# Designs tried in a protein design chat: VH-VL binders against q9nrl2r1430to1533. Part 29

Target 1, 104 residues: q9nrl2r1430to1533
Amino acid sequence: GGVHELSAFEQLVVELVRHDDSWPFLKLVSKIQVPDYYDIIKKPIALNIIREKVNKCEYKLASEFIDDIELMFSNCFEYNPRNTSEAKAGTRLQAFFHIQAQKL

## First folded at step 17 (VH-VL)

Design gg44
Fold by OpenDDE, fold request of step 20:
Structure gg44 (fold): chain C 104 residues (1-104), chain A 122 residues (1-122), chain B 107 residues (1-107)
Amino acid sequence: as target 1 above (104 residues)
Amino acid sequence: EVQLVQSGAEVKKPGESLKISCKGSGYTFRDYWIGWVRQMPGKGLEWMGIIYPGDSDTRYSPSFQGQVTISADKSISTAYLQWSSLKASDTAMYFCARQTYDLKGSYYFDYWGQGTLVTVSS
Amino acid sequence: EIVMTQSPATLSVSPGERATLSCRASQSVSSDLAWFQQKPGQAPRLLIYGASTRATGIPARFSGSGSGTEFTLTISSLQPEDFAVYYCQQYNNYPLTFGQGTKVDIK
């Protein structure tokens, strides 16, 4: 991913990606794999996209970064029933994020 | 600048194993699918498969499933294509290519390696 | 799999003339269609994605149109550097598939 010092946002993304429950969020959902996803989710996002935005310095405020992360979780909970592995992973990862985000 | 640099030309005999590489730079390697495309001499392009280095999610074309192995080492931004036992019919140019995305959930190839020529003959 | 069929196999065009290349899908691929240019000894280069969007750095003389099963790549005024093989590729469903290519050569 290039050579540069990690900002707080970069570090947080790294921590999220390394988390055991990051698997539903690592990459943008493919419409091939999930044909009805984009009928439901209108603002898709994933950790790879968020990392790109961080790398491009698109987040000027911590709130903007946080909003995208929360959107990512919101999308997960909107599409996936509560009892799914994806939703359960999302719940745990979001809790982790909320703790880490206090450092921003 | 996004770049994909592939390993050099290979001259092999039938039955030999081979592993060729594709190194990405200028972008976060783990965050983009990387694919392999075969082009036999004088022929068109054939999709072989793709891998997402971030989680090693791998998809193969049915025509290449079980015939090759696609892998990646995200720590060195490198994808691999390997054969356990080459055949003469594996003679071809092999391209790696990055697969990007749109926000409609589609993925398409946008950058390509320079290709690796593999020649298999007895 | 979705079969992509390009026509014509070879298109002979004079410099400055319009070139029209066709690509047909055996079933709908929506707008998930890309066009690539390949010159001898080189890797393919992305020209068009989403059926009609030019990739970065691609000259305006290249345009893509169509949706569903019928697609067209148009080169409004062929330049010397445009003589090459052109491939369409659907990315609407697995396996991803390419057309067999259209060779654009000089008349």
Scores: ipSAE 0.922, ipTM 0.959, lowest interface PAE 0.4, mean pLDDT 97
Fold by OpenDDE, look of step 19:
Order: C-alpha cells, then structure tokens, then sequence
Structure gg44 (fold): chain C 104 residues (1-104), chain A 122 residues (1-122), chain B 107 residues (1-107)
C-alpha cells in the first residue's frame, strides 16, 4: 500500500488497538476456543473487523462506526460476567473510546 | 492484492539452526492469523501452527509443539518459522498461509506463500 | 485429533468427464471444511470453504457439498488444468488437519 493520512476512524482504531485493555477485542473470537460464544453472541465483531471495514470505506457516517464499536463492547458485556478480566478491560476501553469519539 | 512471499531455499546440515520467513503484503498483516504447513517430499500437507501477529497469540500442532518456534514481527509484516537444531527428517517444503475468518468464528486458509524448500543432509 | 480420510487415492479421468472426490472426517466438523488444489511445484490454492462455498475466482465447474463427516468435491467437466492433487482440510477443531490427498490424473 501507499502512505496516506489516516482518517479520523483509522486513527481512533489505532488508538484503541494500542490501548492496554484492547486485548479482548483485537481479533474475532474463535469458536474453537470458545465453543458456546456464537450461541450467545449473534453479531460478532472485533477491532480487526472494524479496521477492515474502515479500510474498505464501509462507514459512511460516524454513527455507523460508533455503532460497531459499541456493539463490540456490548458483546463483551453480554458474554462476560462483570468480574472477569475481559469485562473489566472492556469497561476501561469503552470509557477511553467515549472520550476519543468526541473528536469525530 | 494479497501476497505472501517466503524466503529462499535452504540447504543445511543436521544440528544447524534455521529461521525462514514469510512476508505479507496487500492487507493489514497484524489483523490476520498466519500459519505454517509442512509438506515432506512426495507427501501431503501438515498443519504446524498459527500465529496472530497483532498479539503474538500462537497455537501449535501437538506434533510440532517444542519442535519449532513460530513468531512474527508485525512491524515488517513478517512471520517466522525456526528450528534450533535441524534433523534430516525436517527436509520438506514449508508453506506459510494466511487464515481469514467468517462471522461464525471459523478461520480458513485463503492465501499461500510460494513455499520454502528446506533440505537437511550430511 | 480429527482424522481426515480422502478417497480414492488416485482418480483417473478423461478431459470433459465428471470427477467426484470424497473426504471423510473421523468426527463431525460441521461445515468447517475446505478444499485445496495443488499442482506440482506450486502452493495449494483454495477452492472451497465452508464445505460448499467457492472461493473468489474459482470456476463454476468446482462444487463442494456435505456436512458433518462426509464431504464431496465435484468437478463437473474436467479441464486439462484441473489435473492435480486435491486436499480437504477441517478447521473445526485444533489441530487443524488435512486429508492425505487425492491425485486426479489423465486416464
């Protein structure tokens, strides 16, 4: 690829990925590793998928991008109990996202 | 265009160490699993292991666990397969392959490197 | 591990004929089954994933069917460029495993 200036969406994804609490969200959950995940979560998503959608210019509105990020967190909280490290990481990352999203 | 380009053929002796490489381009390297597959001369394909460059999550086949090391450097979009001490039985073609995903949590290989021939003999 | 068994080992067919390749799993792999084509001196090429979905750029003469433990790759009318070795592979559970391959050669 070529070098180009990152869009606001691209930049925000980079920041989310670099965050210490991004580890539960970096990649789509594998059903091999979590066999019951897709019995519960019906709209799976992760930062790698969101980045791909950004790269393909699939987000026409900021609200669409925000919806996918919120879905990602919603899935985490739906599947993971509040006292898990995943849920705790999600809580912190979501708070960070909400602050950064104000720039959109 | 997605491409995986592997390092060149290797001729080694038993006991020597070796590290071969696979460089990805045309996609976001860190965001896709990349695996290694062995093919001994005249034989079939064998899954060795896989790594997610984004967080270095690595999975090995039990047959290759402890026999090789899979690693990745996402800064240069490169995955590695290495041996600390080669054996004659390691003589084979080694392929790297990208593993893509579906939205049902399954992952499958969609693009392959051209292969690296490793010959180990006295 | 899930053992994948392909049959026949070698399938001799004439150009224009139908080729049917079988792949059996030792336990259910749902639809997490891929087919690959490999020609001499080349890397494998993805033909089918999800048991029945053709990969991008794959000719319509290639089709996959089956679920659970029995799978089939069909080449409706064999072309000269289709003579190769074909592998099935399950990605339903670790370790990922391939069949031993079916060689399709000229009758």
Amino acid sequence: as target 1 above (104 residues)
Amino acid sequence: EVQLVQSGAEVKKPGESLKISCKGSGYTFRDYWIGWVRQMPGKGLEWMGIIYPGDSDTRYSPSFQGQVTISADKSISTAYLQWSSLKASDTAMYFCARQTYDLKGSYYFDYWGQGTLVTVSS
Amino acid sequence: EIVMTQSPATLSVSPGERATLSCRASQSVSSDLAWFQQKPGQAPRLLIYGASTRATGIPARFSGSGSGTEFTLTISSLQPEDFAVYYCQQYNNYPLTFGQGTKVDIK
Scores: ipSAE 0.879, ipTM 0.944, lowest interface PAE 0.5, mean pLDDT 96
Fold by ESMFold2, look of step 22:
Structure gg44 (fold): chain C 104 residues (1-104), chain A 122 residues (1-122), chain B 107 residues (1-107)
Amino acid sequence: as target 1 above (104 residues)
Amino acid sequence: EVQLVQSGAEVKKPGESLKISCKGSGYTFRDYWIGWVRQMPGKGLEWMGIIYPGDSDTRYSPSFQGQVTISADKSISTAYLQWSSLKASDTAMYFCARQTYDLKGSYYFDYWGQGTLVTVSS
Amino acid sequence: EIVMTQSPATLSVSPGERATLSCRASQSVSSDLAWFQQKPGQAPRLLIYGASTRATGIPARFSGSGSGTEFTLTISSLQPEDFAVYYCQQYNNYPLTFGQGTKVDIK
């Protein structure tokens, strides 16, 4: 679109998706594969959903976009013990996100 | 408009290989699961498996595990179903279909390709 | 695997009348049930998901109900274009499974 911040949001999502540690966050967790997930996580979000919201211009402020990304990490740490591969990937991707978000 | 366009009908002999395609348009292809469904002549629908093109995460029905290969090339928005050695019993209509999701983690088929008829002469 | 059983196998109905199709799961699938319509020579079309939610663009004469193991598709006033085979399909667990179909014929 013609919205400068939406172009920046799209670019940041691309960078997150490309990161090696994005694998736990690419798609919404399947309840077939993780049956108890939605008993614990009440505000689910993933990079594919965030990309769809960017594509539909649903973020009005950078803070709304940042909040969804931070929610994604918060969900990861709430569901996964800290020593799991998922939580470790979340820690590294979140650190990367904080560096990239300084550009917003 | 979401569309799934499949490759054309195939007439093959037993023992030949085959790769059929399903091209998605009108949506972000890499962000939705694509499944394959077999319909044998005069019979109902059978789920074969699904792939997430974004990371190639692939799940097979036990009945089709080792019988076919499901793959995708997200750079051209295309999913594939492939046989290394066709059998007469592979004669069927093959559909691709996209899965969408709800926020409770359920995935369901919402859009279907037109089907590819594969005929394997015995 | 969860077996989906549809009844009747064939349903003969006059245009303008009500059609009622049944689908039973061998174990609970909660509300993770879809209904598809397939006309001769065509791909399936999604009618209902979540047991009771109409997909976009589906006429109001189609309605779904049920939860757990027992599900119903109702067509309130059958139109000529509704003569087809109808499949239920559970997506509660792998493998994903379809019922064997109910053919709705012109009476």
Scores: ipSAE 0.659, ipTM 0.904, lowest interface PAE 1.5, mean pLDDT 94
Fold by ESMFold2, fold request of step 20:
Structure gg44 (fold): chain C 104 residues (1-104), chain A 122 residues (1-122), chain B 107 residues (1-107)
Amino acid sequence: as target 1 above (104 residues)
Amino acid sequence: EVQLVQSGAEVKKPGESLKISCKGSGYTFRDYWIGWVRQMPGKGLEWMGIIYPGDSDTRYSPSFQGQVTISADKSISTAYLQWSSLKASDTAMYFCARQTYDLKGSYYFDYWGQGTLVTVSS
Amino acid sequence: EIVMTQSPATLSVSPGERATLSCRASQSVSSDLAWFQQKPGQAPRLLIYGASTRATGIPARFSGSGSGTEFTLTISSLQPEDFAVYYCQQYNNYPLTFGQGTKVDIK
């Protein structure tokens, strides 16, 4: 990654956060609010962390950025049963991500 | 650099409304919790509540629930603390503060505003 | 509500001496404990988070220790700028709570 990839990563994060189904992913899960989350999820990540990594140029390859986004969805599906609103939102946002990622 | 700049001192009478502000700069404002902390004259620090500007998720201390409103306008990187009807006992210094996080889901205050002195006297 | 109790209320020390401040929680807060310094007319300043990690820019003379219910802030060699009130604060559960403060004063 050069400057065009970093701008594309920024744009994709903006599109993800604007999506109606982004609500489970906007911020790192709070241990106070969800006490057992960190007993189950060992590699936590959220859109706020991904945005910071883009801003700090921490992604050297597009695959690293894509891997963090996919990890975010994988964590959602691991923690949340399939019938929860969180898992359903994750499924819809992941589908949107796959469409938008074609633009990278 | 991270900065939180609060609105100026206020002198009010009991029963009046008030909204004070906290403007964040030097970071992505919508990605960090902002909390409000009261310090009554000569007293310690009391947590009032927090808001995540990105989604307006708001949590209040039970002592302040229903007594104040915490809000944010992420488009201008500003959080607010608001009273509909001030009491003399609301006389205090009010701080805003940002929370950052660790990767075990704990959030802690790292940067503070300069404080807003609110004086309510009859 | 997790009650945070600090001792002593006031600690009188000479510059160059060690200060030891105690903080106790009414139930375990794991390592979710912060220490703040506040000088008159100023905002609090983060010194220590995670019970023992110094915040950015905090001198090495400040150190924190403890976990669970018992915590200590140590200032190994007091400087003139260290005379202030120190607060511990747990962030393990809502409501977030502060200790009542320890004033470190010139002997």
Scores: ipSAE 0.729, ipTM 0.919, lowest interface PAE 1.0, mean pLDDT 94
Fold by OpenDDE, second read of step 18:
Structure gg44 (fold): chain C 104 residues (1-104), chain A 122 residues (1-122), chain B 107 residues (1-107)
Amino acid sequence: as target 1 above (104 residues)
Amino acid sequence: EVQLVQSGAEVKKPGESLKISCKGSGYTFRDYWIGWVRQMPGKGLEWMGIIYPGDSDTRYSPSFQGQVTISADKSISTAYLQWSSLKASDTAMYFCARQTYDLKGSYYFDYWGQGTLVTVSS
Amino acid sequence: EIVMTQSPATLSVSPGERATLSCRASQSVSSDLAWFQQKPGQAPRLLIYGASTRATGIPARFSGSGSGTEFTLTISSLQPEDFAVYYCQQYNNYPLTFGQGTKVDIK
């Protein structure tokens, strides 16, 4: 049940972080480095934040966890043009995620 | 409980190299920035730089760029501050500190190590 | 860099009295302002972040206010354990910078 699901979330986050295309998503964007980011993105999120939520057992349903991961990708595609390295990495990582998420 | 534990006091001579450490526990070390702050004797706090252990992204203060090296080993939850050649003026207390985040893209120091005293004299 | 200036350099206050500490930034730092307390031989301790939010475990007598370039830390009723040096710090832009500190000592 819930314990097994939590472990699955933890493992999936580990796999996402280890992926070569995780670099745009490892940490929350700093507004010092990207001053206009938070003018555009209203629900910021990153893998470190998602991991924290998993550790705190904030996800009661797999759908909630998936929603946050999808939000992370959505933010990337909203802020970054399609031809950027970030967007391309996001596309590949999202595809990987969709495959792994089938196990949830 | 979040804790940062730093290595012990150092007594060195000018020209010697030094590497001090800061070990984090009670949280996922790789997921939070770690910073170093200098405090010379009887003086205030000076930001030296930060590192994100998860990807080793490192930022330096211009005043310390090229003067020190900040690194981290996420496998043992440890951050480092090192000098290739110490000067007498490097005598100070050095603190490591964790940067947490808000959801508005800002990062602030919330937990500190106990400090490492470095004394450099001939 | 953004220069942070604290005043006064030393503030002498009697126990039970209100202490008001000022911090000024050379340019706007929005609300990206933290206050730290440091006692002799100890590491700094976070009191306030976001200019006005108390950190976990910080007594209600500590409060922060201000935005932009002018900030204030208030200790409503000074307790014996509150005598220390207080630093403000902006984290709005690199390099991160601290004020020079205000020493709160007993009157």
Scores: ipSAE 0.868, ipTM 0.943, lowest interface PAE 0.5, mean pLDDT 96

Design gg44
Fold by OpenDDE, fold request of step 20:
Structure gg44 (fold): chain C 104 residues (1-104), chain A 122 residues (1-122), chain B 107 residues (1-107)
Amino acid sequence: as target 1 above (104 residues)
Amino acid sequence: EVQLVQSGAEVKKPGESLKISCKGSGYTFRDYWIGWVRQMPGKGLEWMGIIYPGDSDTRYSPSFQGQVTISADKSISTAYLQWSSLKASDTAMYFCARQTYDLKGSYYFDYWGQGTLVTVSS
Amino acid sequence: EIVMTQSPATLSVSPGERATLSCRASQSVSSDLAWFQQKPGQAPRLLIYGASTRATGIPARFSGSGSGTEFTLTISSLQPEDFAVYYCQQYNNYPLTFGQGTKVDIK
């Protein structure tokens, strides 16, 4: 991707992080805190990791960036039942993301 | 280049308050845990606790819980370690260090500050 | 807490010789083990993480091995700049804990 696209990814990550429902996604899940997480989730990811990838210019296509964001939400819904605060936050944040992603 | 720069040496008396700082640069400060490690004179390293600046999630060693306060101001990429009332036994070198991660959910220290010497004596 | 025990306390070695440092955990820490080097008046420096992965910029003469409860740091041929204190540290469970250190000094 070009400089403009990179900037768009950066800005979108900033907006996601600032969102009130970003708390389950800010950092990679610690296996100390959630011992069974990595028995279930095989492709872990979080906003801190996505931001790092953006900063390292690892996303060449918007679709790659979007795929990682969707993976982040998919992991959340896979691990957390629908009635949990994490899943509810994920649902709201994902809706926000889908709106913002249309600008990419 | 990742750098952690700590505040200067402190000479204090018992009962005084103290807040030392650790400023990160060369990376996104809010996205990495910052830890504090104590090293008493001539002794080994002791983990005190960690903080994630992005959400202020803080974890303490049981040995230091209630003895110190760890905080961070992500707006200026700075972490803090503070005492409300110093003791002579708090005399030590204090290091801040960044934790990075692996995709197995582990976090380990990879960059360290230069240390802050705190001397507490009557 | 997981207690980390290093041996020996002091290791006297001549330049060019092999140095072997041991670290034992009171319970399994899997491969969540790091080695640090600390020289007088300096901050610790990461040498090895994940028990056996050398950190960026660390010379090939440093190697780590082991898993579970027994770990080893090996310096294949000691250089003058390698005389220091070495610490192992587990990051498998809270609280994070360090070994008491092994001092490598010149024989």
Scores: ipSAE 0.922, ipTM 0.960, lowest interface PAE 0.4, mean pLDDT 97
Fold by OpenDDE, look of step 22:
Structure gg44 (fold): chain C 104 residues (1-104), chain A 122 residues (1-122), chain B 107 residues (1-107)
Amino acid sequence: as target 1 above (104 residues)
Amino acid sequence: EVQLVQSGAEVKKPGESLKISCKGSGYTFRDYWIGWVRQMPGKGLEWMGIIYPGDSDTRYSPSFQGQVTISADKSISTAYLQWSSLKASDTAMYFCARQTYDLKGSYYFDYWGQGTLVTVSS
Amino acid sequence: EIVMTQSPATLSVSPGERATLSCRASQSVSSDLAWFQQKPGQAPRLLIYGASTRATGIPARFSGSGSGTEFTLTISSLQPEDFAVYYCQQYNNYPLTFGQGTKVDIK
C-alpha cells in the first residue's frame, strides 16, 4: 500500500502482468496441480515472486532482474512443449519483455 | 505489517443472502492466495476454498462447491465470501487467511483475519 | 480427501511439563503439514509449516517433526499461554484438510 513512484523494474513488472499472455506466469506453479513440475524445474519463479523481490529491493542491477525474468521464461519452455498454450504465451510475452527491457 | 481485517458479525434469517469481506494490507494483495475457513460452534476448522486475486483463480472444497461463492476485488485488496440463501446450519465463525508459498510449489496459511461470526436463526 | 487424525483429543498437562501431540494422515502428505494454535475467541495462529519449520515469532519450545503420514508437535516446557487447541493441516492435496484438534488444558 501507499502511493509511491514506481521504479523501472516495478513498472516493467506491471506491464508484464497486464499483458494478455501473462497468465502462465502470474503465480508459482502449484505441485498439487502439476505434481512433476518441481522434479523438472529446479529454480521456480513467477511474476509474483519477482514483484516481491523488486519490492524488497533485492535487485541491485538490471541484469539480476533480467536474469530472473529470463529464468521464468526458460522454466516455461523447459516444462511446456512448444505447441502448448503456455509455451506460445511465453514466446509472445518474452518478445514483449525484450522490447521493454531495452529501456532499463 | 501483514493484516487481514474482516467485516463485522452478521445476524441473518434463513433464506437471506449474505456477503462478508476480508481486506488485506501490508503486502501485495493480488500476489497471494486468500482462503476461507469455516468453524462451526465448538467445532474444528474446515477449508472452504481459496482465490488468487491476481487472476481470480478459484478453488473450492467439494463440501462447499455450489454452496458459497468466493470472489475478490484486487483493486481494493478485498476478498469475499457469499451465500445466496443462508441456512441455519451456516451459523459459524468464518476466517479468511493468506496462503503464502514456498519455492517447492507448496502453499500454506500464514496470516489470518480475526473472523466473522455469522448467526442464522429464525 | 486426505483425513487428518489428531491424538489425543484432550491432553492435560501441568505448566513446565512436556506436551506431545500427534497427527496422522490417511495417506502421505510428504512434509506439507502445518500446525496451528487457537485460543478461545481468537483466530488460529501458524506455529509450524513444512512439518518442522517454526513460523516467525514462534518460541523455540515449539517444535514439529515427522513426514509422510505421522507427525508430532512438541511443546518442551508448557507455558501458561500455551493452553489452547492445536490443529494440524495438510496442504499436499486438495481439498486442504485439518485434523479435528487437540485441546491442551491444565492438569
Scores: ipSAE 0.870, ipTM 0.941, lowest interface PAE 0.5, mean pLDDT 96
Fold by ESMFold2, fold request of step 24:
Structure gg44 (fold): chain C 104 residues (1-104), chain A 122 residues (1-122), chain B 107 residues (1-107)
Amino acid sequence: as target 1 above (104 residues)
Amino acid sequence: EVQLVQSGAEVKKPGESLKISCKGSGYTFRDYWIGWVRQMPGKGLEWMGIIYPGDSDTRYSPSFQGQVTISADKSISTAYLQWSSLKASDTAMYFCARQTYDLKGSYYFDYWGQGTLVTVSS
Amino acid sequence: EIVMTQSPATLSVSPGERATLSCRASQSVSSDLAWFQQKPGQAPRLLIYGASTRATGIPARFSGSGSGTEFTLTISSLQPEDFAVYYCQQYNNYPLTFGQGTKVDIK
């Protein structure tokens, strides 16, 4: 994409990070802190990685950016049972993201 | 270019407080763990703890828990190491270092500050 | 806590020769092993991470190998700038721990 599209990706990441429900997604899950995570999740991603990819202009299409954000939520729902605080936060943040993604 | 610039050398007396700093630049500071490592005179390297500036998640080595405070101010890209009451045994070089990550969930130190020499003597 | 033990404590090697440094972990650290170089009055420098991956800008004469509990750093042809102390460090579990160091001196 162009300069406007890159600015939109940056702005959306900022909005996601500022959202109250971003806390499960801020940083790549640490193998030390969550030892079994990588037995279950094979395509890990988090907002810190997505922000780095935006900063390095690694997204060529909006669909690539959206796919990484959706992967982030999919991983959350795969690892966490629906009744956990993490899954509930993911549901609310994903709903917010879907509204914002229409702007891309 | 990633840089970590630490505050200058300190000469202190036992019982005094101290806060030293580590300012990061050339990357998104809030997205990387910052660790502190002690090197006593003529000795090796000892991990003291780490902080994630983005959410202030902080982990201490058992040897240092309760002995120092690690903090960060992401708005000025700065991490801190703090003592409320210095001891002569705190005389050492103190390094800050950034951790980067791999996609297997491991974090490892890639860039280091220049070190801050702290001397505590009567 | 995982104890990292390096050997030898001091290694005397002539310029142009091969140096082999050993690092042993008290329990498996998988491949979560880094090597650092430190010269007097300087900060450590990352050489190797993931047991065998050379960090950016590190000369090809540095190589790492091993997994689990036994690791090796090899310097294939020592240069004058390579005389330093070398530390291994595991990042498989907290607390993060370093070996005590191997000093590589001119023979």
Scores: ipSAE 0.739, ipTM 0.922, lowest interface PAE 1.0, mean pLDDT 94
Fold by OpenDDE, fold request of step 24:
Structure gg44 (fold): chain C 104 residues (1-104), chain A 122 residues (1-122), chain B 107 residues (1-107)
Amino acid sequence: as target 1 above (104 residues)
Amino acid sequence: EVQLVQSGAEVKKPGESLKISCKGSGYTFRDYWIGWVRQMPGKGLEWMGIIYPGDSDTRYSPSFQGQVTISADKSISTAYLQWSSLKASDTAMYFCARQTYDLKGSYYFDYWGQGTLVTVSS
Amino acid sequence: EIVMTQSPATLSVSPGERATLSCRASQSVSSDLAWFQQKPGQAPRLLIYGASTRATGIPARFSGSGSGTEFTLTISSLQPEDFAVYYCQQYNNYPLTFGQGTKVDIK
């Protein structure tokens, strides 16, 4: 049911945040630090935002939750070249996510 | 309900060390920046620095860099501001404040602690 | 750093009258401008963010306008509880900086 699914989302976010490769995704990119980020990325998102949405029960379907997580990775790969630490971290974290998401 | 509760007033002497605290509740503490703002007696607000508890990312104002240390313990939802050696000129009210965000990548203060009065005198 | 300059230093107005407070930035801060209200013995309270958006719970009589380097906070009809010090603050670049404040007191 909904309660069990919500708990699953919460747990998955916790696991993502605790992962060593979560550092590029923990917080929304600051435009002070990355002035051109929002010229490129039009749907910004991060794990703190996703957690907030989970806490507010904004995800009614697992697909909605998954879509936001995938968007987060998509943004990373769109902005960061493949050889960057951010992109490499994203690749590993996404692989981890895909494994954990099988529990949903 | 978002709340920031700061530690009590401090009366210290020059040369003493001090660590004051700010405890957040009503939200996920680790997911929001928290900053410190100084207000000397009868004066305006001065940004000191910010910390992101989730990864301890810390930024200081140049005026306060090396003068204070900002830290956080996310396990107890608490941020800290500390001095190794207080000066009389450190006498002031110190506020902690949470930074929220907009989806344009801006961060702004939205909730404030009640303030901690620090008095340093011989 | 970006210097924020508020004017006037003190604004004396009668209850029910309009109050207009100005804030100038030494360089463009886009719309990354917040207004805070501080009453004696209290912490600052967020009034406006993004230059023109009222924070939750803030009465409609408070409004913010401007962009770039010139900003205005307007209190359309001053209430007794509005007598306080008001600060503008830019969050467009580090270090974050506040104006020196405008004291709104009773005429």
Scores: ipSAE 0.922, ipTM 0.961, lowest interface PAE 0.4, mean pLDDT 97
Fold by ESMFold2, fold request of step 24:
Structure gg44 (fold): chain C 104 residues (1-104), chain A 122 residues (1-122), chain B 107 residues (1-107)
Amino acid sequence: as target 1 above (104 residues)
Amino acid sequence: EVQLVQSGAEVKKPGESLKISCKGSGYTFRDYWIGWVRQMPGKGLEWMGIIYPGDSDTRYSPSFQGQVTISADKSISTAYLQWSSLKASDTAMYFCARQTYDLKGSYYFDYWGQGTLVTVSS
Amino acid sequence: EIVMTQSPATLSVSPGERATLSCRASQSVSSDLAWFQQKPGQAPRLLIYGASTRATGIPARFSGSGSGTEFTLTISSLQPEDFAVYYCQQYNNYPLTFGQGTKVDIK
């Protein structure tokens, strides 16, 4: 998309990062800190990576941006059991994202 | 272009405090780990610790745990290394370095500051 | 703690010749191994990450290989500007550790 669409992606990432439930998603999961993560999750993504892709203009369509955000949540739900703090945070942040994404 | 600019050389006496800085530019500072590495005169490189400025997640080498404080102020894109009481054995070159990542969850140092020489002598 | 051991301590190599530097880890670090070059009075520079991937802007004469516990850095045709100390560094586990360095002297 155009320059206005790219600034909308940037703003949405800012809003996601500021949300109280962003803490599981701020940075790519460290293999040192979570050793088994990459045995389970094969398409890793996090808000820091998504922000870099926005900054490098790597998203050509809004659907590509939305797909990366949804992948981020899907990975969370795949790795974390439903009653964990991480999965609950993911559910709340995803709901917030769906509301904000209607503006894209 | 990614750049890390460190504060200038320091000459201190034992027992004095010191805080040195590392300012990042040309990238989203809060989204990358910043590490500190010591090089004593004529010696190799020693990892001291790292901080993620986005959430202040901080990890120390056991050799430096409790000996220094690593901090960051993401609002001014600056990381810090701090001593409450310097020793003569703290005389060294101190580098900051940024860690980037791969998609297997590994983080590695890609850009380095120019170094800050700290000299502690009577 | 993963101990990184480099050999030899020094290499004397004529320009145009091949230099081979070795790095051994005390336990497996998979491919989480970087090589750095440090010239006198300068900061380290990343040469190789992931054991074998050349960092951006690094000349093709630098190559890395190995995995697990045994790693090599090869300079296929040594240039005068390659006089430096070379460090390997594992980033597989905390604490992050460097080898003690190999000094490459240009004859």
Scores: ipSAE 0.734, ipTM 0.920, lowest interface PAE 1.0, mean pLDDT 94

